# Ledger of designs, part 68: miniprotein binders against p81326

Target 1, 226 residues: p81326
Amino acid sequence: MLHFGGFIMEINHISKILEKEREEYIRNKVEEYLKQGFSKDDAVNKANQSWRTYIGHRIQDVIYNLLKKFLKDSGLKVTTDKALNNRNLPEELDKVKRLIAINYGEYLFLPDADVIVYKVENNDIKIIAIISVKNSFRERRFETTYWKLKLKESPVTSHIKVFLATPDKDNEISYKCPNGKPKKMRIILEYELDGIYFLKEDFEETEKAKHFGKIVEDIIEISKKL
Key: E = the ipSAE of ESMFold2; O = the ipSAE of OpenDDE; V2 = 0.75 times the mean of E and O plus 0.25 times the DockQ between their complexes.

## First folded at step 6 (miniprotein)

Design Tc32 (at its last look DockQ between E and O 0.65; V2 from the best seeds 0.00; counts 0 for: pae E 3.6 > 1.5)
Fold by ESMFold2, look of step 6:
Formats: C-alpha cells, sequence, structure tokens
Structure Tc32 (fold): chain B 226 residues (1-226), chain A 80 residues (1-80)
C-alpha cells in the first residue's frame, strides 16, 4: 500500500511523469494540427497553447486524487470547485458551497477554490482548507491572495486555510531574492497565504513554502485544532 | 530469486489506456526491467519478471502513483 508519509521521496517521480505526459501530448497535438493543414510553426504554437489549458486541469485532478486518497483515513473529505458548480448538488456539497461563499451585496459568489478539504462532525461541516492550483503565473498572478483576503473578512470563513500548489517549472516564485532582487510574486504570495506547496525539489524552503509532500500532514494537523 | 508480478489497471477510456501503456513502458525501460503490456479497451495488464526485487518494488510504486494521479483503479498481484 502507498503511504503519503513517503511522498516527499516520490515527488521527483511525479514531476517525471508529468514531463513525460507533456512530451507525448505535444507530439500528438502537433501531428494532429499538421494533418489539419497548419504550418509547422502554427501547429507547435497551437499545441503549446492547448497544453497550458490541459496541464492546469491535469494538475488539479492529480492533487484532488492524492488528497482524497490520503486524507480519507483521517476523516477528512475532499471536493472541487467543478463539483460545487453542478446544478444538482447533494445536501452535503450544498452546505460546503454555502460555507465558502463570499458576499458581494446582492450577490453571493464562490471563491476560485480548486480543491476544498472539509470534515463532517455531528452533521455539521467544517471547512479546513482550500488549495489553489496554479501551473503558471502569467495570468491571474494574485488571484489566490485576493480570495484569502476576502475569506478573512468574515468570521464564518476566516479560519479557512488557503494554500497554493504549483510545479513552478519556470521558477517564477521558487526563490525570494533570485540574484539579489526580491521576487514580488513570491514575497506577496508567501506573506498573504497560509502556505505554498511546490511539486518539485528545487525551491527555497521556508516556514510557509514547502515540498508538496508535506501538505497531507499539515492539513491533518490543522484539522485537529478545529 | 525471480519474482513475477501482474498489474491490472482500469482507466476511463482507450486513449488514456494507450497513454498509460506508453508511460509504463518508458518507466520500465529506465529501470532496466522487461515488461509485457497488453491494452484491451480501457484496461491494461502488465506482467513483469525480474530477480531485482528493489527495481520491481520501485516500478510497482511508480505505477501505483501514476494510477493514483489519474484516478485509475489498480490491482497488484504477486505471483509465485
Amino acid sequence: as target 1 above (226 residues)
Amino acid sequence: SMKKIRITIEVPDEEEAKFFALIIKELAEELGLEVEIEVRGNRIEIRIESDDEEKLRELVKLIEWLALMYGAKVEVEIEE
């Protein structure tokens, strides 16, 4: 049986699998676009654009499946923003949805919370954490910090931990002061969020910036305090 | 001594099954393990024989992680 306690040792394998998926995906998409009559340059550009959309969804699914598996025995449940946006919600998920909603006067909206961890005690639901999954910081750089700040504004949501999970392949937030210059994105994200979890080995580890293999232990520890 | 392992994986569709088979073949080659992979619809059957128990255990772990990452059902059976 797989045990998440050894997950840190396995993170290099996860990154390797994702890179192999990228290679296969790009190769197949380029072939597809070439058969459709696109030039080689256009096919490559389209394949890379398609991959950026695909990999974001893929990483979210990976994190969901891992957390669902390894939090199960601790009495913790996991859902996604995709599941919460379905029109026919079970009562339990409808309660989860209401417990993370943000008030905008006449309107009530969900934060963009890719993966949500919660527990059920005596038919009451307690939201433990939300995990924002981000593959790139080219768009929506500080979206996660915005939602953390909004959740802090209400006593019913202020306890919710907000984490960012990322492979950060291009090292956009891996270091606080690369080459002696403060990296604004890393500094602000680390300051505002409850944690950043990297799906790679090479990054500057701090109290809040950790290897993804630590996330299960951290979530379980937080749940014990609630 | 020689060990024989059979792994069965079920994925959502045939396209994903073919992807899994390619990835598993590449992982096995990197470990120097000979594998026999059969894809039938959305199911993958993998048979592995080796006297290197450490490499076998490593490949099995990688396959279980791959299956978990993609939400696939996996069963591992150690034969003999």
Scores: ipSAE 0.269, ipTM 0.660, lowest interface PAE 3.6, mean pLDDT 84
Fold by OpenDDE base, look of step 6:
Structure Tc32 (fold): chain B 226 residues (1-226), chain A 80 residues (1-80)
Amino acid sequence: as target 1 above (226 residues)
Amino acid sequence: SMKKIRITIEVPDEEEAKFFALIIKELAEELGLEVEIEVRGNRIEIRIESDDEEKLRELVKLIEWLALMYGAKVEVEIEE
């Protein structure tokens, strides 16, 4: 149990809350689809599909809110790629946007950056970390790795740490070699990324694969070296 | 002795307030606690009375986590 700002991060509480949210969400969606004329089986299937999309965004928001709260006392700031998708940005966010941009010759594009952690010192902005949030790895399994590699190619962005945060409910990357069989995705993600943080207890811990509760400490430590 | 706790939550999105209230109700029910919940716009007021301090502490903690997860403001007042 990690204490941040006097609050003990308890993954069990988060999981319990999300489960209650799921139950209520599914109930409401099933009712909605039944009213639309779908069969019970179709309504349940559609509700579950809707939940998969919803929970992905929800977990991103949760992680954003947690990091924002727990990093506040350290003087670190948190934003999202969504917040950067504006033509008229405050100067600070405009600088953040420029400092994470990837060069493609004639074009600059932003990496997928669900959460961005940065500091402001002497009016200079330093990007500390990008956190990619994945609920499942059914789609875009190595997208985060791609962005990490692209960020490494520039001296402007090469210092930026890229972390993956996931509950990994389906145990897609929780273990390296379950039953003696290597999990390609776990091995590659752990090798290429700066860290993987699990919002669960049941996983194979390594130097790079840690409990999500450690992410705050790790980010603060990195920030002190920049 | 019976303890009374009043919790006030201010959620960022008014539409989420009802949803929050339902989650809190379910969490309380699982703990065997009776709660009164009022929703007014983006503000949720929760009143809990119990002689089980451990269950009360657990529910308060869950509500604080819920608020934190959603970027909501939470205030806890012990009335008795």
Scores: ipSAE 0.747, ipTM 0.902, lowest interface PAE 0.5, mean pLDDT 91
ESMFold2 (binder alone), look of step 6: mean pLDDT 83; pTM 0.791

Design Tc33 (at its last look DockQ between E and O 0.58; V2 from the best seeds 0.00; counts 0 for: pae E 3.4 > 1.5)
Fold by ESMFold2, look of step 6:
Structure Tc33 (fold): chain B 226 residues (1-226), chain A 80 residues (1-80)
Amino acid sequence: as target 1 above (226 residues)
Amino acid sequence: SMKKIRITIEVPDEEEAKFIALIIKELAEELGLEVEIEVRGNRIEIRIESDDEEKLRELVKLIEWLALMYGAEVEVEIEE
């Protein structure tokens, strides 16, 4: 197991790589738009807009790949909302989907569960945690909190840990009281969720607000209690 | 003295192999390391020669993290 300092260094490497990916993505898109006849300013604006759409999915993929790698030897399995929306689900994933669904009378809906961690024991599937991945909090900012509260309402799902993972590059939730003013969004998210995991160095660390590198140890510890 | 390292990456998606190779080249250039990169389908082969062991170690670590972020397999071999 890596000590805290080692995980901080690894997070810095991830962020450095993502920035290089951004630079190359933007360069390719600008070239494409210039060939279509757009002005340089318009091409740059369009390329940046394209990146904002892409980066959200890219961060989810990164988190999935890292968790799959680091949880493999602990007997824990990882899947995604994309995999669960496949029309031809393998039987195992169909069971995972049913075990996290929320009942609204004649309708069943999945919570905001970008990445799902589960285990298979004694031919049973146990959901350990769901991770909501947010790049920005300007839209649907408390959706993850809503799903945590809904999961707590049923004894079937009340054990499921709900985590938020975010780079939070705009510092929307990185600090509890920036400039001496309580940040409602950070305070409510931290209070209601089981954890917030930051994909960056600069944020206010608390018992629930941690570096992303800590998430693996936390998930393994939780899985031993189930 | 001069160290020679060969790194092989097998990516799950052949379409992304060229993009990953470009990222590796940019990381190496930032560190001041010369690299030879060859892309063959879903496989990337990187050859590095340098007497700066600290920069070599840093680049290898970055490449290993990049591979993990894409779900790719990586092998590192020291050559002479």
Scores: ipSAE 0.683, ipTM 0.896, lowest interface PAE 1.0, mean pLDDT 86
Fold by OpenDDE base, look of step 6:
Structure Tc33 (fold): chain B 226 residues (1-226), chain A 80 residues (1-80)
Amino acid sequence: as target 1 above (226 residues)
Amino acid sequence: SMKKIRITIEVPDEEEAKFIALIIKELAEELGLEVEIEVRGNRIEIRIESDDEEKLRELVKLIEWLALMYGAEVEVEIEE
């Protein structure tokens, strides 16, 4: 149990809450679809599909809120790629946006950066970490790895740590070699990324694959070295 | 002895307040606790009365985590 700001990160509580959120969300959506004239079976299927989309965003928001709260006392700041998608940004966020941009010659593009952790020192911004949040690995399995590699190509961004946070509910990357069979995705993600943080208890822990509760400590430590 | 706890949550998104309140109700029901919940805009007020201190502590923890997960502020007051 890791203590963050006096709170023991209890993943069990988070999981329990998310399960209750699912139950309530599904119930509400089923009722909505029934009112729209769908059959019970269709309503349930549509509700489950809607939940899959919703939970992805929800977990991102949860992680953002957790990091924002737990990093606050360390003086670290947290933002999101969504917050950077504005034409009129505050100066601080405009600088953050520029400092994570990837050069493609004639164009600059932002990496997928669900959560961005940075510090402000003497009016200078230092990007510490980008956290990619994935609920499932059905789509875009190595997208985070791509962005990590691209960030490494520039001296401006090469220092930025890229982390993956996931509940990995379906055990897609929880183990490297279950039953002696290598999980390609786990091995590659762990090799290429700076860390994988699991919002669950049942996983193969390594130097780079850790419980999500350790992410705050790791980020703070990295911040001190920058 | 019966303990009374009052919890106030201020939710950043008003639209989520009712949903959060429902989750709290379900969490309380699972613990066998009776709760009174009022939602006013983005503010949720929860009153809990029980003689089971362990269940009360568990529910408070769950509510604190729930609030944290939504970026909400939470205040817990123990009423005599």
Scores: ipSAE 0.797, ipTM 0.925, lowest interface PAE 0.5, mean pLDDT 91
ESMFold2 (binder alone), look of step 6: mean pLDDT 85; pTM 0.829
ESMFold2, look of step 7: ipSAE 0.298; ipTM 0.676
ESMFold2 (binder alone), look of step 7: mean pLDDT 85; pTM 0.827
OpenDDE base, look of step 7: ipSAE 0.797; ipTM 0.925

Design Tc34 (at its last look DockQ between E and O 0.82; V2 from the best seeds 0.00; counts 0 for: pae O 2.1 > 1.5)
Fold by ESMFold2, look of step 6:
Formats: sequence, C-alpha cells, structure tokens
Structure Tc34 (fold): chain B 226 residues (1-226), chain A 80 residues (1-80)
Amino acid sequence: as target 1 above (226 residues)
Amino acid sequence: SMKKIRITIEVPDEEEAKFIALIIKELAEELGLEVEIEVRGNRIEIRIESDDEEKLRELVKLIEWMALMYGAKVEVEIEE
C-alpha cells in the first residue's frame, strides 16, 4: 500500500520512473526518426523536442492521478480542465465548470487550470483549489497569477486557492535571490499565488514555496475550513 | 530464501501497457533482478524471483508508484 507523506521517498520514486520514461521515449523516437531518413543529430534534436512537449502533459497526468488517489478518502473530488471542455458534461461537472468560469462581459472562459479540486456537500459544490502545472517558464510566465487575480475579483470565486506545481529543473523560480538580485518571476509568483509546490528537492523553501509532498495535507486542511 | 512475486497491472491503454512493460524491465535490470513480463492487451503480468528481499521491495515499490502515475490498477501476490 502507498502512503502519501514520505515526501523524499515518493519524489525519488517518481523522479526515477520519469527519468526511465524519458530514456525509453527518446530511444524510441530516435529510432523512428532514423527510419524516416533523418541524420542522427537531427533525430536526437527532434526526439528531445518531442519529449519536452510530452513531459508537460505527463506531469499533469501524474499530479491528477496522485491527487485523485490521496484525496478520495477525505471526500474530495478531482477533475481537469480537459474533462470540463467535453460537450456532454454530467450535471456535477457542468456545475464545477460554471463555478470556476471567468466572466468577460457576455463571454465565459475557463481559467487555465490543469487540475481542479472540489467537494460536494448537501448537493452543493465548493471549489477548493486549482493547480496549474508548469514544466517551463519560457512562455506565459505569469499566466497563473493572472487567473488568480481574476478569481479574486468576484466574491463567488475569491476563496479558491490557486497553486503552481512545477519540477523547475532549470531553476527559473527555485530561488528568490540566486545571484544577489531578486528573481522577479519567483518573487511575483510567490506573492500572488497561494502556494508553489516543487517536484524536486533543491529549492528555497518558504511558507508558500514547499515540497510537492505537502500539497495533499494542505488541500485537506483548507477543505476543513470551507 | 528465494522469493517469488507475481504482479498484475491493468492499464487504461494498450499502448501504455507495452511502454510500461519496457520501463519495468529496465528498472529490474538496474536492480540486478531477473523478471519475466507478459503483456496481453491492457494487462501486464510480471514474475520476479530473487533472494534479495530489499531489492525486491524496491522494485515492487517502483512498480506500485508507476502504476499510480498511469492511473493503473495493481495487484501484488507472493507465490510459493
């Protein structure tokens, strides 16, 4: 039986598995590109590009499956923005979608929320948290803070916690002052969001910047106050 | 003492089952464990025999985490 709470052990297992997945994925893609007639150098470059796209979606799936598993016994439910974009939504998910939608006049749009945590009490749905999963901060660096600020503008959505989950392998936001100067991206993300959860061991911990293994406990505690 | 473990994984997708089986084989090789793997559709059957209980426990834990990461069902049985 798996237990969520041994953060170092579970992060090491997840990271080990993902590294083996990367190695096998790259090997398969290189072989595919070589058979298509690409040079070895081109095949490797194409395989690495393919992996960068794949790993982003892969990490989102991992987080969804982990949260679904470890929040279930606390009466918390988990869905994704992709599930909410289906045309024929069950009534429960249609309510979830409407409870997180952002109003732009007569138009309604979903925030970029990869994973949504909610609970159902007395046939009433309460959104607990939205987790944005980012593998890289090269593009749309502050998209998550934009959505947090929009959710804060309405009393109906202002209670929703907005978290960022990231491996941050390139240390884009891992430290507040990495070279003696404030890292604007880390400072702003930490200030505006309700939490940043790192899928790695080496980063600067604060009251808002934590190891990913803490996220389940934090979500459960928040849900008890709603 | 020699231990024999059978692990069954039920994966949502057949292509993922083949990929997972390859990863498990590599994880076992890194630990120095010999494994027999059979893939039938979306099911993976793994048989492991070893007298190194610590390495067995580590491989089983890795397989359990990998199954969770794929939303797969996993069953672990000790055989005689």
Scores: ipSAE 0.706, ipTM 0.896, lowest interface PAE 1.0, mean pLDDT 88
Fold by OpenDDE base, look of step 6:
Structure Tc34 (fold): chain B 226 residues (1-226), chain A 80 residues (1-80)
Amino acid sequence: as target 1 above (226 residues)
Amino acid sequence: SMKKIRITIEVPDEEEAKFIALIIKELAEELGLEVEIEVRGNRIEIRIESDDEEKLRELVKLIEWMALMYGAKVEVEIEE
């Protein structure tokens, strides 16, 4: 049983497994698109696009499962925005949904919250953290920052920590100033968010930019202060 | 000395079981390990025999990570 105590999450294993999954996935999708009448080049391109979407969901699921498993012993609970997209929610999840909602005057909307960590104490729910999971930053680069800023505007939600988790495969935000050139996205995300957690080893570590293996400890520590 | 390990994986989605089994086979082959894999519904049974304890440990870790990724349950038994 992977006990979290001192266990450096061997994220390299995740990457290796996902790469193997990719090969099989791409092969199957290419075959599917060829059968649909696409050219080989088009089939490959479409398969790669499909993979990007698929792998994004897979990474999100992995992070959810990890957090759920490793936070369980601390009494912390984990849910997702998808789980909250129901008209008939259990009372607990309905409360969670209300406690993360952002006020737009006549309307309440939920932030993008791939993973939500909360605790239940004396029948009261406290939201601890929202984790946004991004595989790549091709689209919606500052969306997580927007939600963080919106959450800060209300005393109801201002305490909620917002974290970004990413493998950052393309090194878009792994370093602040590679070769002396500032990476705008890294600098802004690190400044505005409560933390960035990398599912990789090759990155510039700072107080806010850490290896994903530290996220559980950080969340538990935050939980104790709430 | 040859070590025998039996690993049982219970996958939530039956359709994914065959796919997971294929990945495990490929991972084992990359490590130079011979594995016997049986898939029955959502249950995967893996038998591994090797004298290389380091490779065995590596494969077990990979399988545990895979199980985590798919929300699967893993049981590892060491057979004498």
Scores: ipSAE 0.265, ipTM 0.672, lowest interface PAE 2.1, mean pLDDT 88
ESMFold2 (binder alone), look of step 6: mean pLDDT 84; pTM 0.807

Design Tc35 (at its last look DockQ between E and O 0.90; V2 from the best seeds 0.63)
Fold by OpenDDE base, look of step 6:
Structure Tc35 (fold): chain B 226 residues (1-226), chain A 80 residues (1-80)
Amino acid sequence: as target 1 above (226 residues)
Amino acid sequence: SMKKIRITIEVPDEEEAKFIALIIKELAEELGLEVEIEVRGNRIEIRIESDDEEELEELVKLIEWLALMYGAKVEVEIEE
């Protein structure tokens, strides 16, 4: 069984596994689209689009499972925005949902919260962190930043840490100033968010930009101060 | 000396079990390892025999991560 002590080294296997999953997924989807009457080129393009959506959800699931596993011994709980999207919630999850809601006057809306980490103390719930998971930054580049800023506006939610987790396969935010040119997205995300965690080794490390292997420790430390 | 390892994976979604088994086979082939894989419903049983301890350990780690990715339970037993 994977232990936390080896977590940093072992997490590198995720990229290898995802690539293998991609090959099989693409092959199967291409075959499916060919059977539907698409050309080979169209089938490949559609398969690649489908993969982008699929892999995004897959990475979210991986991060959820990792955090759930590694935070369990610390007594911390993990949920998702999907789990909160129900009319009939258990009392605990209903409280979680209310504690992350953003006020828009007549309406309350939830931030995009792929993963939510919270603790229960004496029947009181404290939200510790929201983790946004992004595989690529093609769409909604600053959405996580928007939610962080909105959460900061309320004394109810201002303490909630907002983290971004990404493999950043295309090196969109891995470096601040590659070749002396500032990467606007990296700089803004790092400035506005509480942390960026990379599921890769080749990135510029800073106080806020760390390897994903540090996220568990950071969350536990934050939880002790709340 | 030949090591024998038995790995059991219990997958939450039965439909994904066959897909996971195929990935494991591909990973094993890349490492030059021969594996026997049986899929029964949501349960995958893997038997590996190798004298290459390094590649065997690597495959076990990959399988554990794969299981984690799918929210599956994994048990590893050393037979010899």
Scores: ipSAE 0.456, ipTM 0.780, lowest interface PAE 1.2, mean pLDDT 90
Fold by ESMFold2, look of step 6:
Structure Tc35 (fold): chain B 226 residues (1-226), chain A 80 residues (1-80)
Amino acid sequence: as target 1 above (226 residues)
Amino acid sequence: SMKKIRITIEVPDEEEAKFIALIIKELAEELGLEVEIEVRGNRIEIRIESDDEEELEELVKLIEWLALMYGAKVEVEIEE
């Protein structure tokens, strides 16, 4: 069993594993596309495009499994927005869904939350945090800040912490002032969100921008205040 | 002295078991470790024998992280 105290030193293990998964995924996809009659060049391009889509979902699954494992002993539960969109929802998850929903007049919608952390006390459910997972910031760059602002508008959701988790391999938000110039995306995301957690070693660490290994401790500490 | 380790992994998704086994084989090859891997449905059994405790410990850590990343159950048995 893995100790939480050693978690931050394990980020490089996760990265190494994901690189091996990428290599095998690309190999399998190239073979698949070649069998469909694509040229070698087209098969490689399509495989790389497929990986870019897949890695986002893969990182989301990794984060879900890690949080579920490491938050269990603190009485905290973890679910996903995908699970909440299931047609035959268990009563507990139906309550979670209702507790994070945002009111748009006569319509009620869920925020785009990839992973949700909550606790159950005396059959009551308290939403602790939502984690948005982003692999790239080329599209929907400020989606997570929109959801934070919407959650702040209602007293029933204003306590919910909104975190962003990212490998940020292209360094789109890793530094506040790269080349001496303020990076708008990093500045705004850090200002508006409750935290940014990096799935890599090389980034500018601040009180809100941290190594992903810190997220478990932060969530537990927040849950004690609620 | 030579150490022998037996690792059993139970994967929630049986289709992923073969993929995970391939990743373990590649990780072991990079560390210069010889492994015997058997896949039966959703279950992976790995046997490793090595006199290099540092490389062996690294591979076990990688396997435990890999299993955790897939939500899999892992049992590690160390033989003398």
Scores: ipSAE 0.636, ipTM 0.874, lowest interface PAE 1.2, mean pLDDT 87
ESMFold2 (binder alone), look of step 6: mean pLDDT 84; pTM 0.817

Design Tc36 (at its last look DockQ between E and O 0.26; V2 from the best seeds 0.00; counts 0 for: pae E 11.2 > 1.5)
Fold by OpenDDE base, look of step 6:
Formats: C-alpha cells, sequence, structure tokens
Structure Tc36 (fold): chain B 226 residues (1-226), chain A 80 residues (1-80)
C-alpha cells in the first residue's frame, strides 16, 4: 500500500489523466450541443464550461476518496455535504449535519462542505475539519472564507478547521507576492483559513500553505487535540 | 531484476471500465511500459512487467489516481 506520505501528488499526473478524459468529454458534449442547434463556437464554449464543472467534481471525488482511505486507520470518518442532503439520515450523519449548521436566526444552513472529517467518541460526534475543494477561482473566490468566518461565530462550530484544497492550475494563489506584487486572494485566504493545501509542487510554502500530502497528518494531529 | 505487478480495478460503472482501460494503456505506453489489460465487466486486470522500478511506481501512482477519480477500488499485488 503506497503510504500517503510517499504519495506526492504531482499536478502533472492529474493533468495527464484528465486530458484524455477531457478530449472525449469535449467531443461528446460538442456533438450534443450541435444537435441542440448551437453554433460550433457556442458548442465548444459550452462544452469547455461543462468540462470545468465536471472536472471540479472529479477532483472533489478524488480528494474525498483519498481522505476516506488514509484517515480510516486513525478512526476518523469522512462524509460530504451531498450525503447530508437527505431527509432520512442515519443518526450519525444527522448529528454531523446539525454540528456543522450555521445559525441565521430563523434558519439553519449548511456551509459548503465538500469534505467533512469527524470522529465518533462514546456516541458523541466531533467535527474536525471541513475541506473545500476548488479547481479554479473563477467563481466564488472568497466563499470558503465566508464559511470559515461564519463557523467561527458560534461556540458550537468555532473549533472546526476549514481547509482549502486546490491544484491552482492557473497560479491564482500559489504565490503571495510574485514579482513584488501582493496576490490579494492568496493573502486573504491564507489569513482567514486554517490551511491551504496544494495539489501541485510549484507554490510558495508557508505554515498554512502546504502540499496536499500533508493534509492527512495535519488532520490527525488536530483530531488528537480535540 | 524484472518485477511483475498485478493491478485489479473494480469500477462502479461498467461502461467506464473500457475507457479507464484505454487511458491506462496510453499512460503505460507514454511511460514506455508494456501492459496487459483485460476488461471483464466492471473489473480491469492489469499486468505489468518491468525492470524499471521508478516507472512502475509512477504507473501505479497514476493508475491509483485514475481509479480514485472514478470511485473505483484498486488492489495492487506484487508477483515478483
Amino acid sequence: as target 1 above (226 residues)
Amino acid sequence: SMKKIRITIEVPDEEEAKFIALIIKEIAEELGLEVEIEVRGNRIEIRIESDDEEKLRELVKLITWLALMYGAKVEVEIEE
């Protein structure tokens, strides 16, 4: 079994895998949109947009499966916000859902929580971390920060760590001050979040900005302190 | 020394198995590795033989990632 510590996820590997899938996906979507009456240019644009959404979910699934696998031996459990979107939840997941809910007075809403890590001790659930997965920062750049701040406002949720995981393919947040110019998004995200984990090697490492390979260790360490 | 690795992938969607197998074949070819791939329903069996441990490790890594992306189960066995 490849120990996660030796499993350096290089963005090049992910990109290579995804490129083959992309070619077929784009071809099929273009054909679909052409049949719907779109122009060739519109069909290509729509296919590319669809791919961005699709690949975002695929990366999310990879991260979920990785965390689930590598945290299992530590007795930690992993779920997703999607799994919590059910009227009939098992007791354990119903508790998880309640423990991550944000109070808006008359309403409770869930934060965007692509991955939720929790532990069960003596039938009590402790939420350890929420991981937001972003493939790109084209949309909703500070959404994860918003949820972190909202979670911090309640003593029920203030202990929950919020992490961002991203390949940051376009180098939007990989460096704080490239060429002496501050990257606002990187600085704010790093300041407000508990950590940023990069699915790539080419980034500025800091105490909070690390390679994704460190996330399992960090989560386990946090879980021991809670 | 030649190492033999058997990788078994069980994919949730049978229709994706052939596609995954094709991707694996292409990745292996790009790495200069010869692979035998059999697809039976939702199960993919991959046999690799090479004396290049670094390339083997890389391929296993890639296959594992690919499998995870498709929500597949992966088993890796070292035969020699």
Scores: ipSAE 0.050, ipTM 0.519, lowest interface PAE 3.1, mean pLDDT 85
Fold by ESMFold2, look of step 6:
Structure Tc36 (fold): chain B 226 residues (1-226), chain A 80 residues (1-80)
Amino acid sequence: as target 1 above (226 residues)
Amino acid sequence: SMKKIRITIEVPDEEEAKFIALIIKEIAEELGLEVEIEVRGNRIEIRIESDDEEKLRELVKLITWLALMYGAKVEVEIEE
């Protein structure tokens, strides 16, 4: 059987290869949109957006399945924001949803919590961590830090670790000082979040910025302290 | 020494078989491995010949993880 580290090295290859196929994906999507009557410029923009959504969802699904598989034997359970937004929730998931919701007066909203890790002890649920999966940082680059700050406002949610997982293939946050100049996005994300986990090898490693292969061990260690 | 490997992949969806075959071709080219790939419906047949055992192991491991991710069944036959 493969261990977590061996699995994650193979996932790096898959992510890299899928990004290499982006050009063919874009060509096919542009042709599709042109046949629908869009202008060339609109078709290209739509195709690029389609690719970013596609690859982001694929990576999110893999991360969910990986964490579910490798945390199971440690008594940790995993769910997703998609599962929590279903109309008819099982009692357990309804409790998970209530424990991560952010209160805005008359409104309750779920944070950016693509993957949620929790444990169940004597029918009590303890939320351990939420993981936000991002492939691009163009318009919503600090969304994850906003949700971390909101979670810190309540003693019920302040213990929840907030992680960011990303392939970051365009090196938007891979280095603190690329070309000798501070990268605001990387510095703020690393300062505010509990961890950034890269699904690639080429990045500046720090105490909080690590290879994704470390995330299972980190989550297990955190769960033992709660 | 030269090794000859035949891999058969059965994928639930014919369109996914084409996509998986393309990924495998790209990976093999990046590794410097020469591969023959045939797609017939939902089946992919891959023939690889190389004396670089480490690159062969890397490709087979990747194919195994692709199969797991797509719910495919993989059969590997080593001829040398």
Scores: ipSAE 0.000, ipTM 0.237, lowest interface PAE 11.2, mean pLDDT 79
ESMFold2 (binder alone), look of step 6: mean pLDDT 83; pTM 0.803

